VHH binders against Formamidopyrimidine-DNA glycosylase (mutM). Designs and how they scored, part 7

Target 1, 288 residues: Formamidopyrimidine-DNA glycosylase (mutM), of Thermomicrobium roseum (b9l1z5)
Amino acid sequence: PELPEVETIRRTLAPVLIGALVIGALRGEHPEDILLDPWPVFARRVRRHRIVALERRGKYLAARFEDGDRLVIHLGMTGELRLSHPATAPGKHCHLALVLRSLRPLPPSLVDQRQRFLLRYLDIRRFGRIALLDQAGWETFTARLGPEPLDPTLDPRALWSRLRERRTAIKAALLDQALLAGIGNIYADEALFQARLHPARRCQTLSLDEVERLLVALRTVLSAAIENAGTTIRDYRDGQGRAGSFQSRLQVYGKPAGTPCPRCGTGLARIRIAGRSSVFCPRCQPLH

## First folded at step 1 (VHH)

Design e05 (framework vhh_rezetamig_d1)
Fold by ESMFold2-Fast, scan of step 1:
Structure e05 (fold): chain B 288 residues (1-288), chain A 124 residues (1-124)
Amino acid sequence: as target 1 above (288 residues)
Amino acid sequence: QLQLQESGPGLVKPSETLSLTCTVSGGSISDSSYYWGWIRQPPGKGLEWIGHIDYSGSTYYNPSLENRVTISVDTSKNQFSLKLSSVTAADTAVYYCATSDLYEGGTYYEMDVRGQGTLVTVSS
């Protein structure tokens, strides 16, 4: 998942998780592949914490506990979080579950007679990572991430100034989580198409006007993706990392070379930048 | 800066198994940050993803090919391999080995870094 997918998960889980008490953890198939801590350390540390907030930073979901500790989750490509009744069988590829108790009544389809439910972590490829960080660890971790692209205080001139320090292609810069947090391969291609910028343009050659267009394009694409993904939670259950309904709305990302550009009809081109496939329109996004 | 090199026979008879190997240099095949796979391009057609394997040995295959394809890793040789069984003339293509960085997130079905490609002809 990229920023829009993680934000959608945050929004949909928040009404159920905020205010719940973690009363335990259940070991699944391969928790050692996901957790940074050994299982006994993790299970002990997570117990008896009340969740007070669900936060996102870039591609990371964080459950903040009352004491300031955070459970930080990166879903990788195929990670999935599912709420379930405690009687539900764990299913394939479930590597761990948190046992939570709601401090308010929830539907009986979700909770047992003691208001207990599970938050299960499923991951077919096991590329996700979960860590429990204290306040200092969280601050150190987030200091490495760039600003949020949807932050309204993010100044185009400040971004332009930072880009002028870079010799790399603009797509490579957008994938750098230290420049802007949460942008991956999908939304980099989509935003560059929307901004009419060739993905191989060197950062230092971009004008302030071009950077302003790029930031507007990023905000437009990311916001639209969040709104669309809010109705496609089912698509995350494929377990294959495919985006659902929003993927059908993508303009260029993932399209074969020669596909007609949706804007001008020119055949889309595909090139590799910093080891990443990039799809663009050679007419709408000229190099010079 | 990973480099990938395909190797294997350029000619395979119909109904036999196509076997290709990819040698990895500049990095370790057991690095958990990467997945390793194969894509192909038939003459005059677009690219088709075949499948990939991760450091733990988990495999993911194109549904149209999954009954015929096996991808495996040999960590002792820093190599990974493709076996495609029951080949026909439709399997004639340039085959590429490829990789992607897991944490930077390419698509699960599209690989970003490729080898040079090797032509495989299926003919009697």
Scores: ipSAE 0.000, ipTM 0.124, lowest interface PAE 19.2, mean pLDDT 82

Design e06 (framework vhh_rezetamig_d1)
Fold by ESMFold2-Fast, scan of step 1:
Structure e06 (fold): chain B 288 residues (1-288), chain A 126 residues (1-126)
Amino acid sequence: as target 1 above (288 residues)
Amino acid sequence: QLQLQESGPGLVKPSETLSLTCTVSGGSITSSDYYWGWIRQPPGKGLEWIGHIYSSGSTYYNPSLENRVTISVDTSKNQFSLKLSSVTAADTAVYYCARVPYYDESGYPEDYFDYRGQGTLVTVSS
């Protein structure tokens, strides 16, 4: 998942999770591959916390507890968070579950007679990570991340100034979470297409106008993806287990070379940048 | 256990139509989590993506081949097929059928298929 998928998960889980008390944790298949802490330490630390907010920073979901601690979740490529009735079988690739109790009525399909439900973590490839951080640890962690691309106070001149210091390709810069938080391979390709910028353009060669156009394109694409509940290529599901619908609106991402450009009909091109495949229109997004 | 197996002629004459079938076993061809495609490797060259079919029935063909390529699916037999018309010696290659997952990151499809057949050599000569 990228920013829109994590934001959609945040929005769909918040009405159920906010106000719930963590009463325990259940061990699944391979929690040691996901957790920063050993299982007994994690299970003890997470218990007896009430969730007061569900936050996102870049590609990270954070459940904030009353005491200021945060459960920080990165879904990697294949991570999924699923709400479940306690009687529901965990299924394959479930590595851990939080046992929560709601203090307000929730549907009987979700809760048992004691108002208990599960938040399950499933992850086929086990690239996700979960950590319990205190307030100081959260501040240290988030200081490494760049600003949010959807932050309306983000100054395009400040971004342009930072990009002029870089000789790297603009797509490589967009994937750098220290520059801007939350952009991955899908939305980098889509935003560059929308901005009419070649993915291999060197950052230092971008004009202020081009950077302003790129920031508008990023905001447009990311907002549209959130409104469409994110992109489901394969594994992404929202907090209710539902697929997103933005995949039908993808213009260039994942398209084979030679696919007609949706804007001009020219065959799309593919190149590798920073080890990732990049799809673009050579007519709409010229290098020169 | 998912297995993909190509079948078809090893020798095709110039100007004829090459027909290959991929039989899928151990998995369903109707899954919306995957698309199914054909890829080839001419002797001494890299992989070339021919085309694919989505679960919706929509197809994509490599523009350099699109006027000669047809990919179709037979869900009752759990198979998908390639027809390449008007072949020439340049179409001599090892042909693979492939399953491609929709990952949230993408390389070239030929770099990111999770299963492919063992390949079948097709020689175009008289």
Scores: ipSAE 0.010, ipTM 0.129, lowest interface PAE 9.9, mean pLDDT 84

Design e07 (framework vhh_rezetamig_d1)
Fold by ESMFold2-Fast, scan of step 1:
Structure e07 (fold): chain B 288 residues (1-288), chain A 123 residues (1-123)
Amino acid sequence: as target 1 above (288 residues)
Amino acid sequence: QLQLQESGPGLVKPSETLSLTCTVSGGSISSDTYYWGWIRQPPGKGLEWIGHIYHSGSTYYNPSLENRVTISVDTSKNQFSLKLSSVTAADTAVYYCAREWGDSYLEDAFDYRGQGTLVTVSS
């Protein structure tokens, strides 16, 4: 999941999770691969009073408790959060579940007679990470992340000034979570196509209006992806278990070399940048 | 310049064990950042992730294959290997070794990949 997928999960889980009490945790198949703390430490610490907010920073989901502690979740590539009734069988690839109690009535399909339900963490690849951070740990963690690309106060001139210090390819810079938080391979390729910028353009060679065009393209693509509940290639689901629909609107990401460009018909090109696959139109996104 | 190259028999008989080795050149397997994995593509089908290994020897396998798969790493030879036991015709596929990035979708998880090797299961 990238920023739009995590934001969609936040939005769909928030009405159920905000105000709920974490009353326990259930061990699944391989929690040690996901958790930063040993299981007994995690299970004891996660039993908190109440979730007061569900937040996102970049690709990270954070549930904030009344005491200021946060349960921070990175879904990796195949992580999924699933709401379920306590009587529902856990299924495969479930590594842990939180036991929660709603303080308000929820549908009987989700809760037992005591208003208890589960938030399950499933992850076939086990690249996700879950940590409990106190306020100081959260501040230290978030200080390493760049600004949110959808923050309306983010100034193109400020971004341009930061990019002028970099000799690397613009796509590599967009994947750097210290520059901007939440952009991965899908939305980097899509935004560069929208902005008509070659992914291998050196950051320092971008003009201010090229950076303005890029920021507009990023905001347009990310907002459209959120409106379409994110991109489902295989594994992503929202908090209600539903697939996103933005995959039908992808212009270049994941397309084979030679696929006609949706804008001009030229065969799309595929190159590697910082070891990652990048798809672009050599006519619409010229290097020179 | 990092390169990965698969090697092993292109023909395996049903019920036998498929054994493939990936040789890494131009970089070290001993990395705290990356996993080293195997993926396959049966004829006319999509990519299927098999599993990966960390340089410490920690392994993670596709649960549908877990009872038949073993991945091992030899940091002194800069190699990692796949063993798939009790093969059937359904295991016929092009097999790729790959370096895996921990924060991308499956298709983007592999920032370097071998050229692939066809393995046919036939008597």
Scores: ipSAE 0.011, ipTM 0.380, lowest interface PAE 9.4, mean pLDDT 86

Design e08 (framework vhh_rezetamig_d1)
Fold by ESMFold2-Fast, scan of step 1:
Structure e08 (fold): chain B 288 residues (1-288), chain A 122 residues (1-122)
Amino acid sequence: as target 1 above (288 residues)
Amino acid sequence: QLQLQESGPGLVKPSETLSLTCTVSGGSISSYDYYWGWIRQPPGKGLEWIGHIYTSGSTYYNPSLENRVTISVDTSKNQFSLKLSSVTAADTAVYYCARGTDEFYSSPWDYRGQGTLVTVSS
């Protein structure tokens, strides 16, 4: 999941999770591949915490507890968070579940007679990570991340200044979470298409006008993706298990080479940048 | 080893829905590493991408066709299908089913069927 998918998960889980008390944790198939802490430590630490906020920073979801601690979740490529009734079978690839108690009435399909429900973590490839961080640990962790692309105070001139120092391709820079937090392969391709910028343009060669156009494109694409509940390629689902719908709005990402550009009809091209496939229009996004 | 075979009617009347099926043998369509799609070639023209589907059910369609196209997958039968509604003579083409991967560097399609000719005529 990228920024829009994590934001959609945050929005769909918040009404259920905020105010709930974590009363325990259930071990699944391979929690050791996901958790930073050993299982016994995690299970002890997470218990007896009330969730007061559900936050996002880049591609990370964070449940903030009353005492300032955070449960930080990175979904990797195939991670999914699923709300479940306690009587429901865990299913395949479930590595852990939190046992929560709601202090407000929730639907009987979700909660038992004691208002208990589960938040399950499923992950086919096990690239996700979950950690419990205190306030200092959260601040140290987030200091490594760049600013939010949707932050209205993010100045194009400040971004341009940082890009001038880079010899790398602009797509590689957009994938760098220290430059901007939350952009992955899907939205890098889509934003570069919207901005009419070739993915292999060296960052230092971009003009201020081009960087301003890129930032506008990023905000437009990311906001539209959030409004469409994210993009489902293979495994993304929101907190209710629903697929996103932004995939029908994708212009270039994932399209085969030779697909007509939706803007000009020229055959789309495909190249590799930073070990990732990149799809672009060679006419709309010229290198020179 | 891996083979894809198109099947469906060779003749479709204008305004009707074209329905094609691709049968996959020698491999599973349940793999998360691949997508499965449809490409066509009208007589005397180049290849045109129609759309593709991932095992998850996520679909991507050519914007010029998206109001008329539905692609679906049936993992139990190791098949995927194309429905193209409201056909006209312009939809006359050889239709190919294909497998692709977003991890393939130079070519998005690593296997393709032999193709099936579909003529739209009264």
Scores: ipSAE 0.000, ipTM 0.105, lowest interface PAE 19.9, mean pLDDT 84

Design e09 (framework vhh_rezetamig_d1)
Fold by ESMFold2-Fast, scan of step 1:
Structure e09 (fold): chain B 288 residues (1-288), chain A 125 residues (1-125)
Amino acid sequence: as target 1 above (288 residues)
Amino acid sequence: QLQLQESGPGLVKPSETLSLTCTVSGGSISSSDYSWGWIRQPPGKGLEWIGHIFYSGSTYYNPSLENRVTISVDTSKNQFSLKLSSVTAADTAVYYCARSYDELGYTDSYGMDVRGQGTLVTVSS
């Protein structure tokens, strides 16, 4: 999950989670691989907290509690958050669950007689992480992340100034969460195609006009992906367990070399940048 | 040719701080094109990313290890280091230092282009 997937999870979970009280936690298969705290510390710290907001910062989901503490979640490659009725058996790869009580009526398919339900964390590869941070810890954590690409106050001139300092390929820079938060391999390829920029262009060689095009392209692609509930290639599901639909709108990401460019018909090229496969049109996205 | 070499104690007692150094030869650690980091492999398990540092001094740590991990760089010695505090038997692993492009996210794929040979660290008393 990249920014659009995490934002979709935030939007789909918010109506259920905001106002709910965490009354406990249930241990699953491998919570130690996911949690920052040891299980007994986590279970004690998380209980008796009411969720007042569900936030996103880059690829991180954060449930903010009334005391200012945040439960911060990174889904890694295969992490999934699933709302479940307490009577349902945990599936394979479920590492923990929060036991929540709704203070408002929720569907009987989700809640028991006491208005209790579960938020389950499933993760096949266990690359996800969950931490309970206080306000100071959250501020320290988020200070390492770059600005949100969808923040309307983000100025192309400010982004251009930051890119002037980098010798790296533009795609490598877009994957750096300190430059901009939330962009991964899918949306880097899609935004560069939309912006007509070669992924191997050195950041320092980009003009202000090219950076303006890139920021517009990022906002356009990310917003469209959110509108389409994210991209599901294999594992991503929203907070209600539904697949996204943006995968049908992908222009270049994941396409084999030689696939006709959807814009000009030229065979798409595939190269490796920053250890990741990158797909682009050599005609629409020239290096020189 | 770029070479990375881990060094540090092979045995650490529980509750102590593990300190490892990576020496870089055949290239400069001050390059803006790369990040420098640590990954580990516990016996019988897969690779676990620990964290990385950019030439700017910016660090990203695995959230599960963040409270215990410090990665720092010494450009005068062309080295970078890992400190992992409050170790337990669960920290027993082969530790690798690595160079990566800027593709590494906090818990993303390990985009290493050069890796050290690894050093076994056993935590026991």
Scores: ipSAE 0.000, ipTM 0.129, lowest interface PAE 18.6, mean pLDDT 84

Design e10 (framework vhh_rezetamig_d1)
Fold by ESMFold2-Fast, scan of step 1:
Structure e10 (fold): chain B 288 residues (1-288), chain A 124 residues (1-124)
Amino acid sequence: as target 1 above (288 residues)
Amino acid sequence: QLQLQESGPGLVKPSETLSLTCTVSGGSFSSEDYYWGWIRQPPGKGLEWIGHIYYSGSTYYNPSLENRVTISVDTSKNQFSLKLSSVTAADTAVYYCAKDIEGYSYGEDWFDSRGQGTLVTVSS
């Protein structure tokens, strides 16, 4: 998941998780592939914490506890968080579950008679990561991330100044989480199409007006994706197990070369940038 | 921008040890907040996580491979390496070195910070 998918998960989980007490953890198939701590350390550290906020920073979901500790989750490519009744069978690819107790009434379909429910972590490829960080660890971790693209105080001139220092392609720069947090391959392609910028344009050649257009495009695409509950190609689900619908709104991402551009009819082109496939319209997004 | 490059043999005989090196350029992995790892893609299959290492040297391995895998770092050279022992034909794959997953995408385009990949064939 990218920023819109993680934000959608945050929004769908928040009404259930905020105020809940973590009373334990259940070991699944391969928790050691996901967790930074060994299982016994994680299980001991995570219990007896009340969730007071559910936050997002870039592509990372963070449950903040009363003491300032955070459970930080990166879903990788195939990670999924699923709320379930304690009686629900674990299923395949479930690597761990948190056992939570709600201090307010939740639907009987979700909770047992003691108001207990599970937050399960499923991950087919096991590229996701989960860490329990204290306040200092969280501050150190988030310092490596760039600003949020949806932050209204983000100054296009400041971004333009930072891009002046880079010789790389603009798409490669957008994938750099130290430049802007939360943009991945889907929304980089979509934003560049919206901004009418070729993905291989060198960052240093972009004008201030082009950077302003890019930020408007990023905000437009990311906001629309959030409004449509994110993009589901295969594995993404929100906190309630529902697929997103933004995949029907995608203009260029994932389209085969030669597909007619939805704007001008020219055949879409495919090139590789920073090891990633990039789809664009050679007419709408000229290099020169 | 950070770049990663795999190097090592393209052909390994069954029962031998596969050794690959990843060189990091355009930045440094000296920050303990980053983890560096190896993943592979066998022909016709999905991506498989092999393991990762922190700057500190702490390692985490895929349990199905843990008895055969060693990942180590050389911070003075900005390199980290993979050793996979007792290889069989099932270990034939494209091997990638990577840092934290920085993007979601469908299929083969799943990392924003990874090497170009190196094909390793296990054959007699």
Scores: ipSAE 0.000, ipTM 0.172, lowest interface PAE 15.2, mean pLDDT 82

Design f01 (framework vhh_7qbe_3)
Fold by ESMFold2-Fast, scan of step 1:
Parts: structure tokens; C-alpha cells; sequence
Structure f01 (fold): chain B 288 residues (1-288), chain A 120 residues (1-120)
């Protein structure tokens, strides 16, 4: 999951989670694969917390509790959050579940007679991470993240000034969460295609007009992806277990080399940047 | 800015063992080892989750190589046993500090590599 997938999970979980009380936690065989805190510390700290907000910062989902503590979740590549009835078997790959009590009536398929339900964390590869941060820890953590690309106050000139300090390829810079939070491999490729910028363009060579075009492209593709509930290639599901639909609208990401460009018909090219596969149109996105 | 520095490479006889290390200048999430042999493309070797509880190996090294990490030292290890001449390569450490959707060969940060030569 990138920003659109995490935002979709936030939106689909919020109506169920906001106002719910955490009454306990259940663990899989190896909770240490996911949790930053030791299990006994985590289980003790998380109980008796009421969720007052669901927030996103970049690729991180955060459930904020009444006391200002936040449960911060990074889904990695294969992490998934599922709402389920307490009688549901944890299943393979479930590493953590919160036991919650709803103060609102929820469907009998989801809750038991005491209005209890589970929020399960599943992760086949175990690359996701969960941490319980206090207010100071959350502020320290978020201070190191760049601005939200969808923040309307984000100034293209400010972004351009920061990019002029970098010799690296623009795609590598877009993947740097300290520059802009929430962009990963899918939306970097899609935004660069939309902006007509070669992924290997050195950041310092970009004009202000090119940076303005890039920011517009980022906002356009990220917003469209959110409207389409994110991109499902294999493992992403929203908070209710539903697949996204933006994958059918991808222009370049994941396409084989030689695939005709949807804009001009030129064969798409594939190169590696920052250890990532990058797909682009050599005609629409020229290096020079 | 995160930096990765590999060490432990060298010359070793076929059937021998070698341990590679990679030290990060800060905290990382998932980490991995890649290699590039003479005249070949860079290939995946092994990866490890943040806690060390999940590991993945390329079929060519499974059973011979062991990946591990020491988070207190910000250090990644690759224990290489039963070395073969085809293991000759420059070995690269890779880290994903802020992971999203990725395949095993897609990482955010890379070291400059350490050379391993296996002689017969």
C-alpha cells in the first residue's frame, strides 16, 4: 500500500472504529515480527483506549486514542486489516488482532451479543510494522516525514527549491518519504508519465514549470486512485476486504517493455532507478 | 540520509564459508542482499523482515546461506556456507526504510558492494 491504499483503508475503517473501545489484544505465534514493543507492554498499554480518530500520514495509518497515544500501522507490501466477528478463527498469517467494543449497533455478522468485534492484522510476508506511540513519539516520527502531496498549501516553488539541492534522479526523490510522504513505486511511475518527465531526470535540472506540472500530476493520479479505492495487483484490500479498481486505469506501471504507449504508441521502456523497476515512454518522457 | 556499508568480502576456496556484514547509519525496516556476478544482471539473494522473524531466499542459495540482523547495532549479516564458484559476485546490501508496495528486488537504499571471489 501507498498513500491512496492507506487513505482508502482509513476511510472504510473510520465509521466502525471511531468511538470503539479497545478491550484487549490477541497475538499470533510471532508478534515480534510486526510489533515494535514487547507483547506484554503492548497488550497492557493498548487496552482501555477509546479510538477518537483515524489519521493517515504518508503510508502510515494511525488510530488516535483519547489520551493522545496512537497505534501506528505500516502495511508493508502484503499487510491487510480485516474487521471480523470474535468467533472468526485467526487464520494463517494473522499476527495481531485488537478486540474492540462498539458503542454503536453494528451488524450481527460483525459483532457478538456484547457488541465486540476484531480488527485483525494479516501479513503473509511480515514486512508490516505496528507501534504504539505517545504524543511526543508521534510528533518526533511525523517531523521526519515530508509534506502530504495532496495538501493544498504545498507550494510548487518550495518543492522546486528543495529539489534543486538534489543530484539524484527525480523518481528516486519521489520515493524519499522525507521529500513527500506517501508516494511509492506505482504512483511515482504514473505521476511521471502524466507529467511527461523522464524518471532519470536529475532533480536539480527540473524547471519550476516542470515541478508545477509534476505536483499537478501527483495530485491528479493520487486523487483518482483514492476515488477508485486504490490499486489491487495481488494483496491490497480495503478495511472491509474489498479490492480496489484503479489497476485497470494504470498507464505505464508494471507494463512490459515494448508495450505501446497509451498516449503516442511508442514502445514503453523499462529501467532500474533506486533499486526499483521504472516504466516510461521514451518519446513522451524524454531525458533531454 | 541513510547510508549502508558492506564488509566481509574476500577470496575463499570452494566449499568454504564467509560472513558478510552491512551497517546502516540509522534504523531500517526490511533489508536484503543482492549480488552481481561478472557479465550478469543484479539478482536477489535473501531478505529479512525488521524483527528478523521472516526470511526469504533465492532458490540458488536456499539451505546454504543464512540472513540475520542485529537491530541494536543496525547491522545485517549474510552467513555463506558451502560456497560455489557461481557465488562469485559483488554483494550489495539494500534497505527499505519506508516500504510500500515492493517486490524483493525493489529497495530504497543501496550500499556500494563488497566483492566475493570463490576459487576452485
Amino acid sequence: as target 1 above (288 residues)
Amino acid sequence: QLQLVESGGGLVQAGGSLRLSCTASGRTFSMGWFRQGPGKEREFVASISWSGGSTYYADSVKGRFTISRDNAKNTLYLQMNSLKSEDTAVYYCAADYESGWYLPDEYDYWGKGTRVTVSS
Scores: ipSAE 0.000, ipTM 0.147, lowest interface PAE 17.2, mean pLDDT 84

Design f02 (framework vhh_7qbe_3)
Fold by ESMFold2-Fast, scan of step 1:
Structure f02 (fold): chain B 288 residues (1-288), chain A 120 residues (1-120)
Amino acid sequence: as target 1 above (288 residues)
Amino acid sequence: QLQLVESGGGLVQAGGSLRLSCTASGFTYAMGWFRQGPGKEREFVASISGSGDSTYYADSVKGRFTISRDNAKNTLYLQMNSLKSEDTAVYYCAAGDEYSYWTGSEYDYWGKGTRVTVSS
C-alpha cells in the first residue's frame, strides 16, 4: 500500500474502530517479524483505553488512544487489516489480531454477544511493522517523514528548494519518504506521466514551474486514487476486504515496454531507477 | 551506533559465482543489498525479513541471486550466480530500523560497500 491505499483503509476502519476498547491481543504465526516489542510486552501494552482517532502519516496508519499513545502500522507490500468475528480461524498468514469491544451495536456477523470483534493483521511476505509509540516516540518517528503531498499548505517553492539540494533522479527522490510521505512506485510513475517529466531528470535541473506541475499532478493522481478506493493489482484490500478500482485508470505503471502511450501512441519505455522498474513515455516525458 | 561491514567482493568471470557477507554489530530488523555501478544510480538488489523467511528481489537479479541471513551470527549473505558484466558495482549492505520500508532510501544503516567486478 501507498498513501491512497492506507487512506482508504483508514476511512473504512474509522467508523468501527473509533470509540472501541482494546481488551487484548491474539498471537498468530510470526508476530516477531512484525512487532517492535516482544509478544508479551506488546500484548500487555496494547490493552488500553478507548481508541479516539484513526490517523495516517505517509504510508503509516496510527490508532490514537485516550492517553496519547499510538499503535502505528506499516503494511509493507502485502499487509492487510481485516475485521472479523472472534470465532474466525486465523488462517495461514495472520500474524496477530487485536481483540476489541464496541461500545455501540455492530452486526452479529462481526461481533459476539459482548460486542467483541477482531482486527486481524495478515501479511504473506511479512514486510509490515507494528509498534506502540508514546507521544515522544510518535514525534521522533514522524520527524523522519517529509510533508504530506495532499497538505494544502505545502508550497511548490518549498518543495523546489529541497529538490535543488539533490543530485539524484526525480523518481528516486519521490520514493524517498523524507522528501514527501506516502509516494511509492505506482503513484511516482503515474504522477511523473501526468506532469510530463522524465523519471531520470536530475532534481537540481527542475524549474519551479516543473515542480509546481509535479505537485499538481501528485495531488490529482493521489486524490483520484483515494476516490477510487486505491489500486488493487494483486494484494491490497480495504478494511472490509474489498478491492480498489483505480487500477483501471493507471496510464503507465506496470505496462510492458512497447505498450502504446495512452496520450500519444509512442511505445512506452522501461528503465530501472532506485532498484525499481519505471515506465514512461519517451515522447511525452523527454529528458530535455 | 549500529555498524555494518561487507566482505567477499572481488574480480570474477562472467557466468561465475560470488558470495557477499555483511556482519552487523547487533540485532537488525529487515536487511537488504543495494548496488551502484559505474555511471549509474544506487539501486535495490534484494531484501530479507527479520526472521529470514521472506525475501524480495529486483527483477534484474531474480533467479540468479539468493539473499539469506544467519541471525545467530548477525550476518547477511548474498549468493550471486550467473554473473553478468552488468552486475559490476559496489555492493552495499543496509539495515532498517523499527520503522523502515523493505525497499528504498528508508534504510538507516549502511555499510561502506564491497566492490564486485565481472570480466568478460
Scores: ipSAE 0.000, ipTM 0.241, lowest interface PAE 13.7, mean pLDDT 85

Design f03 (framework vhh_7qbe_3)
Fold by ESMFold2-Fast, scan of step 1:
Structure f03 (fold): chain B 288 residues (1-288), chain A 121 residues (1-121)
Amino acid sequence: as target 1 above (288 residues)
Amino acid sequence: QLQLVESGGGLVQAGGSLRLSCTASGFTFDMGWFRQGPGKEREFVASISSSGGYTYYADSVKGRFTISRDNAKNTLYLQMNSLKSEDTAVYYCAKESYPFDSGTYEDFDYWGKGTRVTVSS
């Protein structure tokens, strides 16, 4: 999941999770691959916390408890959060579940007679991570992340100045969570296409106008993806188990080399940057 | 490295059915089917997660095509029913790209030569 997917999960889970009390945790297949704490420490620490807010910072979902502690979740590539009735079988690749109690009535399809329900964490590849951070730990963690690309106070000139310091390809810079938080492979490719910028352009060669165009493109693509509940190519689902719809609006991401550019008809090209595949139009996005 | 071998293509009348197979060697990955028709863009058809628990279909094939896998045999399938002349294409088997990126969705790489499906009308 990238920023739009995590934001969609936040929005879909918030009405159910905010106000709920964590009663306990259930051990699944491989919780040790996901959790920063050993299972007994995690299970004890998470109990007796009421969720007062669901927050997102970049690709991280955070459930904030009334004491200021946060349950921080990174879904990796294949992580999924699912609400379920306590009688639901755990299913494959479920590594842990939180047992929650709602203090307000929720649908009987979700809760038992005591208003209990599960938040399950599923992860086929086990690249996700979950940690309990106190307030100081959360502040230290988030200080390492760059600004939110959708923050209206983010100044293109400030971004341009930071890019001047980098000798790497612009796509590699966009994937760096210390530059901007929440951009991954899907939205980097889509924003670069929208901005008419070659993914291999060296950051230091970008003009202020090109950076302004890139920031507008990022905001446009990210906002549209959130409006369409994110992108589902295979595994992403929101908190209710629903697929996103933005995949039908993808211009270049994931397209095979030679696919006609939706803008000009030129065959799309595919190269690797920072160990990821990158798809672009060599005519619309020239290197020179 | 992963080797992909597609089979099952051929000539079929409109309304008929075909089952495509793709045999993969090595590790289990997220897998998908793509196609390219004569004079058309290459397009996504269907994908299935490594566990088989999650599937996604292009709107043009929903309700007609079914993707499945048999991990014990390292084989990916595409069951194609109610075939239309618009389904005429070379069908390609693809695997999820490597290396791992814990913060983003991976895309697919084409590894097979494809198998031709011609639907007569």
Scores: ipSAE 0.000, ipTM 0.147, lowest interface PAE 14.7, mean pLDDT 82

